VHH binders against Coatomer subunit epsilon (cope). Designs and how they scored, part 2

Target 1, 300 residues: Coatomer subunit epsilon (cope), of Dictyostelium discoideum (Social amoeba) (q55fu2)
Amino acid sequence: MSDDILFESKNYFYLGNYQSTINEINKKSRQIIEKSLKAESDYFLYRCYIAQGNYDLVLQETKNNRGSGEDPTIAGLQLLASYLSKPDENREGTLITITQWISDGVVKFNYHLQVIIATIYFNEQLYDEALQILNNCDHIEGLSMLIQIFLKIDRLDLAQKAYDTMKKIIDPDATPALLSLAWINIYNGEEKLKSALSSFEEMAERYGPTPLLLNGQAVCAIGMKRFEKAESLLLESIEKNPKNSDTLANLINCYINMKKPNEIIQRFINQLKTLSPKHDWTSAVNEAEALFEVSKSRFN

## First folded at step 4 (VHH)

Design a7 (from z8a with S54Y; framework vhh_7z1x_3)
Fold by ESMFold2-Fast, scan of step 4:
Structure a7 (fold): chain B 300 residues (1-300), chain A 121 residues (1-121)
Amino acid sequence: as target 1 above (300 residues)
Amino acid sequence: QVQLVETGGGLVQPGGSLRLSCTASGFRFSSYAMNWVRQAPGKGLEWLSGISGYGGSTSYADSVKGRFTISRDNAKNTLYLQMNSLQPDDTAVYFCARSPDYFPSGYYDYWGQGTQVTVSS
């Protein structure tokens, strides 16, 4: 709400503007006095550092979170930072730790930890596990993630139900609701694409152009056969974050449709495979369609 | 046009094994929970087992737990039921059923025609 000290910080966060989130939290630091508010603030700060690839900073700042007095949310953030720093090396240990936390009951009713665990599962393409963790979630971030997972697995009907639940908790004009509806409209396609594009453009004007919002605009432009506009948006997104797998997938899709030389397309495919080695390029679905599905996800 | 087709039924001796298959078409198979349900002669429908869309969650009725294994091959749009240690009271028509949800639920929106399993000496 407007009386929430972190209201503007959360808006930047939900739209992928991590630096502005950090700046707003720091600007309000003197007002962040209560233990619960400070815990929420720390959650968003550490999530931003992780999103920026600053894993070591999170691990260093949280090094004292150990033993029987361990904060489960901070432990989750440490696990996420460790996992994302070396996914192939840390995968097995990470999944074992998560299984233990679930059996210990520490995950139940901790919505931030649920989102962290679901993020790891989603990155591993463990959709069942991710959806099971988020089952009956009524937290904004959890509902946003449910919508993205349902869209990823082509269940628009379930994404719509999660969005309907979200509208009971927040104003439909709030940033998470606007963003969720824009992605749902993309998956509906056709006449809804223009509405989605307008929504992404308006959010980018108010909160700054982020890779997330530029990707949203680009996917709309691709759906509308405006490939040159999509290319321009995607190149701006690459400039902001050259390791964003969604941007690379969308650019490949754009270039295939523009009939660019195969050598250029293959270079970007190889780059994407290096960043997302778990992506299945040999499935029954052709590479162009698989790339389109990857590009619709807000999760890396 | 959702279609589910069961195969693999037949006559088997007590203690034997059978594997049932259900081939799905007309929808994205990996995005829906699937179930096995049976109907023994003169009895009502009995839910046996359910599996989530990508197969990470399975559940079983007490009557078949430890004897039957549900699995799916999403690349082949096929659901399986491996039935071991079959007993005469496992004799029934076995149905493949789709849940409208991602996880198995007590509601089914599409059914196959069924396949007969007879356990007799």
Scores: ipSAE 0.516, ipTM 0.805, lowest interface PAE 2.3, mean pLDDT 87

Design a8 (from z8a with S54W; framework vhh_7z1x_3)
Fold by ESMFold2-Fast, scan of step 4:
Structure a8 (fold): chain B 300 residues (1-300), chain A 121 residues (1-121)
Amino acid sequence: as target 1 above (300 residues)
Amino acid sequence: QVQLVETGGGLVQPGGSLRLSCTASGFRFSSYAMNWVRQAPGKGLEWLSGISGWGGSTSYADSVKGRFTISRDNAKNTLYLQMNSLQPDDTAVYFCARSPDYFPSGYYDYWGQGTQVTVSS
């Protein structure tokens, strides 16, 4: 790992600014010569292409990763790109491949592969499997994913423990720690919503408004009953990435609270079901709403 | 406000079967690992089985492996223990217990009151 050379690239990446991550890596290409640094750079570069929906580029660039010289991390990136390109078509084969890799022991000491596999499990709503892969994780991306999963399932205490582990390996003012604390503050109570909003706004000013950061701001606004502000932020997020399921779920939540006509709400529900056919939008939206109410009640 | 209530205990003949239930309230059931623990007369607590939040990971003590099956229905906030091939040595008070972690951790933060299982003769 080369934190100094890739420091700003990683900050853009952690906050969901994939194009700036790519640009920063390319700007520093002259310094990315060492084998280990190049491998780390390629990991983040391919993750960005995947996040942007450019699956074919990743598959083409890595087509020679096979046989006795196969890099497990690159194989994971190939699997993720293939899976996301056609999830319904490739689901069964993808899950079989993951099970085989776990059985073969290739996953045990490969943190990047663990994150890739957990991402696929999370997309399939296989939370038990995702948490099993990430259990006792001490890597930044893995800890970030653990925090998000624990918050989603209303385990603020476990999210806090994962955050405390994160603080042992990075500074509390580093972007992953700031992002994690902002999300924890959202779930921890109404009084901390303004602090969380301020944190998301500051990160957006510094690293650009991304769907991730716009969603964070919108969730704070919803918690503060500022639904028109939340709508504006979520519509901007949709413009940047119309396939972001979190944005659509938050927009549905916003519109329900605004008591918008059922026809408008149903259009966004249908859109969310198209992007995530296995996602129970009603359950997910109601659970997110309930988590806010539970978090608020702890402060009163 | 966290409550765990066991039901389904009773008197059963050796070789018989019982299904224990534990109804949970006051917390998000699917987010916590759950366990079955028993205490035989004059003995300490014996952990029998654990199950992760969504039920994908289960584990069993050697004394009950192959005879007992742990399961959960998160929609009903209910934990189950299917007990088959019961032996007199299975006579005990059976407790459901919550782990503070998502996976069984060997520590328990809340317990039910217990339900008596008596295997006659």
Scores: ipSAE 0.412, ipTM 0.762, lowest interface PAE 2.9, mean pLDDT 86

Design a9 (from z8a with S54R; framework vhh_7z1x_3)
Fold by ESMFold2-Fast, scan of step 4:
Order: sequence, then structure tokens, then C-alpha cells
Structure a9 (fold): chain B 300 residues (1-300), chain A 121 residues (1-121)
Amino acid sequence: as target 1 above (300 residues)
Amino acid sequence: QVQLVETGGGLVQPGGSLRLSCTASGFRFSSYAMNWVRQAPGKGLEWLSGISGRGGSTSYADSVKGRFTISRDNAKNTLYLQMNSLQPDDTAVYFCARSPDYFPSGYYDYWGQGTQVTVSS
């Protein structure tokens, strides 16, 4: 392990425990003195606020940054917060801004900005663009995103290659590697589903159950046809975040497989439409729910 | 088993047009980049055009840019090459080729048998 004071904060962040990430950074605030470390800390804090839906806080705290020419990472966080606050209204302007930043060369040497842009592209289902931004990346968050995109497009071989690159950078027992392997194992046959479930359970015990980890467990349970177990996990996830679209989509998939009454299924479909009114998102629920939702939750 | 089958080749006059098709089977077509490559008599392989798995990005060799258009129909597992303003120098065997990566690359893991295109008066 290196002398990284953000090590535990990053572990919580990678597993979707945003409140523990914030709390851990705040506990270490006296040690976050150096300018580069403060910038990295701010990146993770703002990413957590965005993940919690607190877009206005990020925009107000960063209002003095007036573009990519000042701080491109902060500009990216402002763009992400603005985009997610009103996706339909801000989509066109956001994509134009990204295209300009790529043309200006500001993205090429900024790993955090690459992750932010790839997240926006992924949300828009612009997978080619997301993969181009992440092409040949060697940073942990980017490699994690590559793995999720490759699994979504049914390229297990490319996901494994990205995972092998990740293992050259970090220990296989490190949190991002454990999480990546668990997702890969979901798509690598029935024998490995049990290993994936155990891995998600161990991570939840160590770092707290999060919607991300509960959804991972639930997808494994659905794959093993343990629908009662999956339902229990998904209901726990709803209690933690009732606005998590991935949890609702996985619950709908679970209930369809359980042959639940149409009235119950339609209630959850209506809730999902309210949270994610985009037509393509709604149609995806009917076709490839678990796989789609797993990919989406990683990039939220 | 992976199979790539080209159709649409033939004799065409200079300035004419042809559309080549490549039907794929034995793999998830939408997950792989596809390419068109040609070989003129007595010459080496020349890459012409590539398209990403979902069709969101395309690229072209300078020799065909503005004249040829690559496209794909993932629902039909079919790759297309629309060839316009054909010249005698376009005479070659045209191959459909799969990239092992998601984006077109200089490396191909599977090829079709080829289809002959002859541009002559």
C-alpha cells in the first residue's frame, strides 16, 4: 500500500458508499494540505454530492470556475452536475461542450475529465464515444468503466483484458479488482455466480451494504433463480435509496420471473418511468433488465 | 462457427456504383468491429473502411474517402459497402473482415472468401 491518505475514502467510493466517503475525507481534512491532494479530495467530494443528487451544491461551490481554461476537472464536474440536473434540457449543449473540449485537447491528459465525459456518454447510450474516450486507459476508474461497457455489449474477452490491465496496476485483493472480478463472474457461467455472490457479500460486510452491492447480490440471486432472496436484497436497496433506477429495474425483472400479478409489476414500471422517463430506458427494462441495470449502476 | 459471406460483386463501368453485402453468422455481430479490405491483382491487402460494433464510428482510407460508405444492419447481421464513382483502379477482390477489438484495427481474426469487383468499359 502507498502513503495514500485517500485510500479508504476511495474504497468506499468505488463500492458506492458515498456518505462514508464524505465522512472519511472530512476525518482526514487536517492531512489534506498539499494542493494536488486537495484537488483529488475535492474531485471525490463533488462526485459524491453528484451521486447523492445534490447538483446545486456542486454548482454553487464551484461557481468561480468559468471554464476548462481555469480548472478542466472542475469544469467537467460542473458539466456533469448541470447535465444530470436536467438531462433533456441540457443534453445538446452538454454534447457540444464535450466535442469542443476534445477538439481543444483538454481531455487527453486529464483522467478525471475522461471519466466524467465517459459517464455522460454512457448515460446517453453513446457507447462508441465512451469507449473512444477510455481507449488504452490505464487509470482505475476508467478501466472499471471499460469492463462494465464491454460486459454490456457482450465482449467478455475485452472485459477480461481490461481486468488483466487493472491487475498490473493494483493488487487483485484491492476493492476495484474485487468488484470488477465479481461483475465478470456474473457473465462467466453458473459455477462462478456463487463466487460472485460471496464476493459481493464480503464487500458489503466490510464496507457497508450499498445499493450497488445489493444490486450485485440480487443479480447473482436472479441468475441462480433464487427470486425470494433477490426480492429481499432489492427491498433493502429501496430502503437505502428509493430513487435508484437500477434497483427498480432489477425488482421488475425479479417479479416478472416470479409470475407476480400484473398490477404489482405495473406499479413498479410506473415508478421507474417517473424516475427515468426516457423511452429507450423503459424498453430496455423489457429486454435485458439485469445486465443493463448492472452496467448503469456502475456509472451512476 | 464464425462465417462471413460476401455478395454484390460483379462487372461495372467506370463512374458506376455497386453495393457489397457481407452476412455474418456464428458470433454476436453487434459486438465486433467490421472492415472492408481489398486486394488488386499482384498487389497486397489494402484496408478501405471500418465500422465499430454499434455503427457509431466509421473510418476510411484516403483512396476511397467521399466515394465509399460503410454501414451495418445489426438486426440482419449484415455489413454493407456502398461504392460510388468507381474507377478501373478499384478492380480487386473485396473481403469482409472482423476485428478482434471493438474498434477497427490493422489486425483481423476472420475473413470472408471475397467477392470480385471489376471496373472496365
Scores: ipSAE 0.503, ipTM 0.808, lowest interface PAE 2.5, mean pLDDT 87

Design b1 (from z8a with D101F; framework vhh_7z1x_3)
Fold by ESMFold2-Fast, scan of step 4:
Structure b1 (fold): chain B 300 residues (1-300), chain A 121 residues (1-121)
Amino acid sequence: as target 1 above (300 residues)
Amino acid sequence: QVQLVETGGGLVQPGGSLRLSCTASGFRFSSYAMNWVRQAPGKGLEWLSGISGSGGSTSYADSVKGRFTISRDNAKNTLYLQMNSLQPDDTAVYFCARSPFYFPSGYYDYWGQGTQVTVSS
């Protein structure tokens, strides 16, 4: 994290408050005049539009990024927007393009492009490929992604090492470090769940409740077998974003544990399959624990 | 419950070919990178090749590049090493090894028992 003009915008962004990120950037627009600062601002602005599902806006605003003057970071944002707009249709072309960029050396030392590519790989459940792109990264967003991927594949030891690296470059009280520790604490189990819950609650109080933070609180509640509390948090998350796959998966798991009628459970399973056909809905339906399903919202 | 079992080793003449297989059980095979590692008599372990969980990415040590091909069949939970143009210095015990992510990891959490490959006339 930085103390510069984008400090507050980055805090909102890391916690999944995309509208506040956009609003904060707009408030500071008069101060965003230096080329590198404007490029960084544009990166976060376009990432927010993509996270909100506004893919066409990003593609329209960047349509002139072509030819000899092509910005590889903007090209990556265009690829991400195109991919997420039609994942099944654009999958093969997207993966071919990424392979070509890696071969051409475009990805090496461009950490924003590395994050974009890793996000696509993560969405495709290509975890090894995502880890390879983020290999030896020392940037905040990349380290945050490494931690989430390691937690997803049950490697707490590697998540801890990535977190230790993060602590060398930011304060433990900075938002990415607090968020990372909260997720690590969830995977460490029952004794740490109360601590993780408190951390998510404090971040939500300061930066506003987001689907990301509400899902974090909900999986803590599920782990503590407080299913009524988890349901309340997940319903609030649905209200903010009804198409959030992690929220739907966690709600399905919550309702199975509460022994709700199969008709209600099946309705949410059908919604999840429509939004995320590659999601492991079997785990959401047949397992009592949702601890492994919350990282997806971190990368959108 | 995690098991890795190598097969396909044996005696082969210089210039010959051999195909090694590694059958995995007890875990979701497609979620893990897989590797081939060998140990020649009186020498240390040498990493030879790695493949990502999806099979989309492969890597090779310089000593075997162009001669060996790594592949996997996730439906069969099986890892393969196709070994061509074998040389006497390829004589070793060959191990398959699991890693949590694609190489360069340097960390292997489970190993097979090994299969002997002898290249001699």
Scores: ipSAE 0.000, ipTM 0.230, lowest interface PAE 13.4, mean pLDDT 83

Design b11 (from z8a with S99E; framework vhh_7z1x_3)
Fold by ESMFold2-Fast, scan of step 4:
Structure b11 (fold): chain B 300 residues (1-300), chain A 121 residues (1-121)
Amino acid sequence: as target 1 above (300 residues)
Amino acid sequence: QVQLVETGGGLVQPGGSLRLSCTASGFRFSSYAMNWVRQAPGKGLEWLSGISGSGGSTSYADSVKGRFTISRDNAKNTLYLQMNSLQPDDTAVYFCAREPDYFPSGYYDYWGQGTQVTVSS
């Protein structure tokens, strides 16, 4: 659009401040009258509700999206909400639906649907499939996701290339670019950790501390062996979202390094296993739990 | 285990009729909307008809409206598609598909294996 009415809302969204995103969109509701702007607004509102775990709201609001007039983006949001509400139960059906949408061609020119599908693939650790959906993407959210996937599969060179593409489309001082560079700097070695930490701190000061930004700061602090600082940041993150698996995994890592009592570590391990039994972090947690059992047998 | 099994397909001459059946097991059949979808050779999936869990509401694609009738027998866990005035372009593999309440329209969590319908003289 000529005037991006959603500019500030998107900044909050990219940094994980979902409530401020909703508040900003509602504040500008009287200006959101054009069909395309309304559709984009609804996309971000539903993404926020999903991120907050309010799946039922999204499913109820979209239940009439059916028949020949079906909106593919809304269908994708409803699929995402349904999948995240019960991932183990809904996995097979979700993947079948995605495959069908791809074969029907509804995904090809819909960047929002591409991001939704890639998010599901990422959560299932289907990284090659996620990369295929986002291949040659020039949309900001898609590029941000490409960078995260490349970092996850240890391809710093490709993450840097995607970031360079992002800089051609948006200002390097824009929130997606700042966030992407901060994450890249974490993976680029110890010398850049201080710069990454400062970037996360500045974003948190400007847009509010979110679990995403607090986790970023904590990962930097852990890398710098500042475990007490990492603990404080992670406990603040838990207060904001007690169901954040990344925060719990980072806290467990932090507490192991601080040599905290096994009882404390085990409590967080049990919490993480309840929230994400099949997540990558759960495998690392199971390894830590096995070490706890070995340690206990030697001292009992 | 959720299972859907289609039967009743076959070869039929133009203008003829066929009745397809889909037998469901492994779930509370009456709690789910059911649909019929087909795929013609070399073409994509085409939704044909849907029916609510109670059988109180039905819907049809324009291409089959007036010729096909969807129905269900919840006591027998069976979905039906009565096909009349069949045309050569109705030749396809026909699938029954389960629709959960909170999924987008066109999203189906379980499909049958399909049954072939060939309309030719």
Scores: ipSAE 0.000, ipTM 0.109, lowest interface PAE 21.4, mean pLDDT 82

Design b12 (from z8a with P100K; framework vhh_7z1x_3)
Fold by ESMFold2-Fast, scan of step 4:
Structure b12 (fold): chain B 300 residues (1-300), chain A 121 residues (1-121)
Amino acid sequence: as target 1 above (300 residues)
Amino acid sequence: QVQLVETGGGLVQPGGSLRLSCTASGFRFSSYAMNWVRQAPGKGLEWLSGISGSGGSTSYADSVKGRFTISRDNAKNTLYLQMNSLQPDDTAVYFCARSKDYFPSGYYDYWGQGTQVTVSS
């Protein structure tokens, strides 16, 4: 909302511009006085630090969150930071902790904790568990995640239904609604691809080009068979974040369609396997798979 | 064209076992939760078991828990129901049904033709 002190910060955050989110929150720090507003601000700041890979900062800043006075949202952020710092090592402990929190009832009425848990499940490709945590949600981040999960599992009908629910809560011109519609339009394909591309370009112009927005533009370009444009966008995305698995997956798909030599394609497949060992990149990658991480079921 | 075809029904003695199969076509099988539902003679529909699209999550009605096992093979587009310790009151037409929403949804949009299971003697 324009009357919300965090309005612009949230817009940057939803579009994956984490540094601008941090900068905007810090710029407004004198206005962030009320306890609830401070808690919401801290949630977004810690989510940004985690997204940037600065896990140690989050763990150090929150080290006093323990015992009978423990804040469940902060505990969730600590769990997310710890999990992402060493996913293979911390996986079993993280999933046990989540199961305990669900059993204890701390998750049911905490929207931020629901999003954090669903993010961990999504990273583990536990889509059923993520959907259960977000079941019947009416909050913006949860609905955005539901749309992404539904598109990932090839359920356009459910993604559209979740988007319709989102429109009852926020204006269709709000950033999460624009982003959700653009991804849905990509899935619809053909005539909708040009509209989706324009939407991603307008968001990038206003809020800065992020790996998220550059990937969106690239997928549209691939669908329109504009492979040179897609390559340019994806290489810009790699420059901003070399560890973005979606960018690498989309670049592989782009190069396959361009009929690049197998040596080039295999180099990027090996790089993606190093960053995301759970993905089967020996299989054919189609446009739907390139939009999102490839389903683990291909090699399970 | 969505199609669900059940096989594996038949006559079985009390205490016996049967395995039902449901072959799916016309949609991306792994994207949909699947269910087994039965209808005994002169009775309404009874939901028995559900399985998520990935196969990672399952649920069972109390009447069959511990006796029946739901599973799926997404590579073969096939849903299974392993039925053990069958009782005369398990006699029914067994349907596979596709979830309209997602697991654990109670809404179905497509059904098979059904396969008869008779537990006698």
Scores: ipSAE 0.489, ipTM 0.805, lowest interface PAE 2.5, mean pLDDT 87

Design b2 (from z8a with D101E; framework vhh_7z1x_3)
Fold by ESMFold2-Fast, scan of step 4:
Structure b2 (fold): chain B 300 residues (1-300), chain A 121 residues (1-121)
Amino acid sequence: as target 1 above (300 residues)
Amino acid sequence: QVQLVETGGGLVQPGGSLRLSCTASGFRFSSYAMNWVRQAPGKGLEWLSGISGSGGSTSYADSVKGRFTISRDNAKNTLYLQMNSLQPDDTAVYFCARSPEYFPSGYYDYWGQGTQVTVSS
């Protein structure tokens, strides 16, 4: 029972279909009148533009916001866009700014800003800092990030606990819960890999195949030793986004298992190394690598 | 089987230093927060220090802050407590304890058997 105008937009967003998210929000723009709803829709629009690599658009559209003292969420989106546009140049200044915002108390009760900061920390492989920002969160996107971080650091028990908290807020059949359970099931392996694969396939049928969902299916296929199926899924993902780091990482792992010539594997490794930032919040390269390592250790 | 084994205890003079070690086995050490807890004769358990799985975050009880340093070597599955400026009141059995949470907490699921530290002349 969704009376939330952004319900379908959020479903597309959580599953990595950024263009459909933008299209859905724009289609309903005349219904987005309340200030709080407008702010929420702007948050998701700007997150989508950032996910698509359109950092300059976000910075231009938000140029009138002069820092966390005006709109802390917009300041966070500006910081994220600036950081991702030139991560090596902006890293030190970005981390200093985050530390200052935490000290100033602007982060504690702003869950969108918490997610933005945790995304930057995750890109920098600062998992302790990311977990500290998201500690005891009760919002859907924050819980989703907690689950991903816990899986990345091999704490399946804490991921399951965060998932149980998520189920108190949303139905188990809602897209964030289905996605979270699918990733958890990959870590559990064995028969649960088939359940995870079916879940990713059903979400892709309903909300469109995205690099995120294709990568999820591919990880399941690799765990089940269906390497040709995994390759097919990953090549489809490359077609949709050639710059997706998760797809390249997963393809490398697939080709290693297929015993492809080292020259082919090295070509994709070099492609992955040329991508910056090291981790994109939309690609979750580190999460995919951790999931593949866990799956490989359990099935080799 | 999860096991934690403390070593490095002994007799030390007031003002001296001692380094405790805790060797962990049976779990992925780097994924768990670890703690040091002590029990003085006839007294209850006192939490001293905690460290996150990566070692990036540490915390200390006021009674030992500035004198004790917690650290870990995840490659060796070993937790350390460097104890400086030891006082007779530091005499206790020292335990390492695993936190089921990622960050150090007041709840522990596995304990070592303890190592005795005696501070006297």
Scores: ipSAE 0.484, ipTM 0.794, lowest interface PAE 2.7, mean pLDDT 86

Design b3 (from z8a with D101W; framework vhh_7z1x_3)
Fold by ESMFold2-Fast, scan of step 4:
Structure b3 (fold): chain B 300 residues (1-300), chain A 121 residues (1-121)
Amino acid sequence: as target 1 above (300 residues)
Amino acid sequence: QVQLVETGGGLVQPGGSLRLSCTASGFRFSSYAMNWVRQAPGKGLEWLSGISGSGGSTSYADSVKGRFTISRDNAKNTLYLQMNSLQPDDTAVYFCARSPWYFPSGYYDYWGQGTQVTVSS
């Protein structure tokens, strides 16, 4: 539908199908000749490798870029890969580097770098900082991220405004617009859940089921109290990526709503703790479990 | 730094009412969805209700829909659960929990210590 050589690659990427993104880019490699198109292709390839947890590959492939003064987008990808490989160890250095880049003016007109920095801030739960970096953005990935941040901080009104801005730039039937509307519809609640579910199902049929799309479907199913359907979708998501923290959190939430035995719930809680021991959710779960055991023994 | 403190639990007779409160501190209260979760003796955790940061959207588990009402006062950093038509099987420790997402798709990142509700004659 677009004359953009990366059109299908971007659609796979936006929906979390990283392997298909890589395969499609490689398939089109002979057509990726222009310098700017190669740079955009590399951006998506490296983002896919990072999404798959292949941080060392990205750092090795980009080792000849020695800072934001050479290629600021590549520098951002190096920073993201380094940060995600060891978040606790690299946190302070990463935040200092971001502050320096903002001061140096390399961030203001580089929308890929803005998305990378906002992703780091989001992971650190620095939502105001993420919003400031994406302030007044008019690019698709940035608007998509603004919508996610606004939903995260329960500002449905601002998410809707960002979506309205997105509709001025792309067709409402384009993948980023469909995905954004589906998430907004989830936050609008019961009256929109069926529409959101249908949208996630249609995207999965067209571009393949991904943890992102399976989680979207499962969230809708939970809201509609279709817990067995939600369980099936979440278990499929775990099979595709057993390290996806959102899938494990949603499965735990599903099992709590289903009133499953504590032993089953605890199994998945322990798995999430192993993958994300310092995540706020993991810390809160540890606290809740201690209180649960006290309460259980006190009244049983 | 982040703290959630539940109050208002106690003993009530079947058919009675109770209002639970949860006072929050250490974060921008209006920016987070809030939830009520309970644990009955010998049972697992049960999510009961959620409310958006603005208070504009609410959701309920089937077991409490029509009997319980969730609300919040963002000026006072306080979450409420109005419980009506209480039944003996509503006996549980009740927790307030913060979530970054309004819809119950995610995890709870902070919990209160819990408050005991006992429904008995």
Scores: ipSAE 0.000, ipTM 0.123, lowest interface PAE 18.9, mean pLDDT 82

Design b4 (from z8a with D101M; framework vhh_7z1x_3)
Fold by ESMFold2-Fast, scan of step 4:
Structure b4 (fold): chain B 300 residues (1-300), chain A 121 residues (1-121)
Amino acid sequence: as target 1 above (300 residues)
Amino acid sequence: QVQLVETGGGLVQPGGSLRLSCTASGFRFSSYAMNWVRQAPGKGLEWLSGISGSGGSTSYADSVKGRFTISRDNAKNTLYLQMNSLQPDDTAVYFCARSPMYFPSGYYDYWGQGTQVTVSS
């Protein structure tokens, strides 16, 4: 192992296994005595509860923190939980609060808060703002987010540079590095898709299959034109979390390529519209509809 | 073909002001972040300021914060740097540089030829 008591908990967390993260932290609770370790432990516990949709638990457990002036990390977790519970209603207030925190200087030296803010910006498709918050970051979670943002905006060259920075800080066999390389390999083309798929499969064997890892495998399968395999993986992902927007988007893409009946495709599109913010939904629906139109036009 | 042309450099006394312009052509200007970078005699490149494609976000190096203002006119495909309270240490060749995204990381894919700014009495 390592001297980091939270080492295995972090591995589960980075791979999207939130329940195993919680279980591992609770198992180590007697060793989590130092104040800074307790704060880090609480950060990961609350992030897991938020990821599971348990926003009210986080807000209730942290109700005595009265803002960024007391504990800025806890304030950030409260903001994230509040935002994700009602994104459309809380968007404007959330963005105003973030702008105020940046102006107050509470963000600059708090990497957990930087990750939380970047997550909100990413969800709002404010990629420039997310990149600015993560500028020159040297922490693992921030570098992982930089890679995801660069891939999202089709900057494979910058994703590769961020990955190269990550390798200077952690072992290339560490879970964040393996995950980052797998996503980069998806964008590098056909020969690398098999390597990416193998990596996602190996991580799932060691740390359990999660929606994140099943989606990674499915995207590789779609790229290799293995649509039946992709469908199987995505259906397993739905069983684990029926509200995962990535799974629904990938399943729609899979079904369009398989030329499934429009009624089935439209059902999943309507489900995705309900779960995603309007702007994210618009992007996903436009992509799915464009693929559908291409498929339809080829039958003329 | 992408082209960036800087103008507005010259000789100015300490405490004076200059406005630099960078005219862009050959690409959709509003889709790219733009930056100002300088190189003082015998020194490396120093990033000074960045602006997002829409102009909604700006950032500055600590050395110029409060003295320099970056702006853009997307209708005119022009980037500006308003330089106030100039110091002898501001003497440098000033370049405009394009980045695909608003991120003052030092990654720039196209550069202008540069314009000389000399701050001397």
Scores: ipSAE 0.000, ipTM 0.175, lowest interface PAE 15.9, mean pLDDT 82

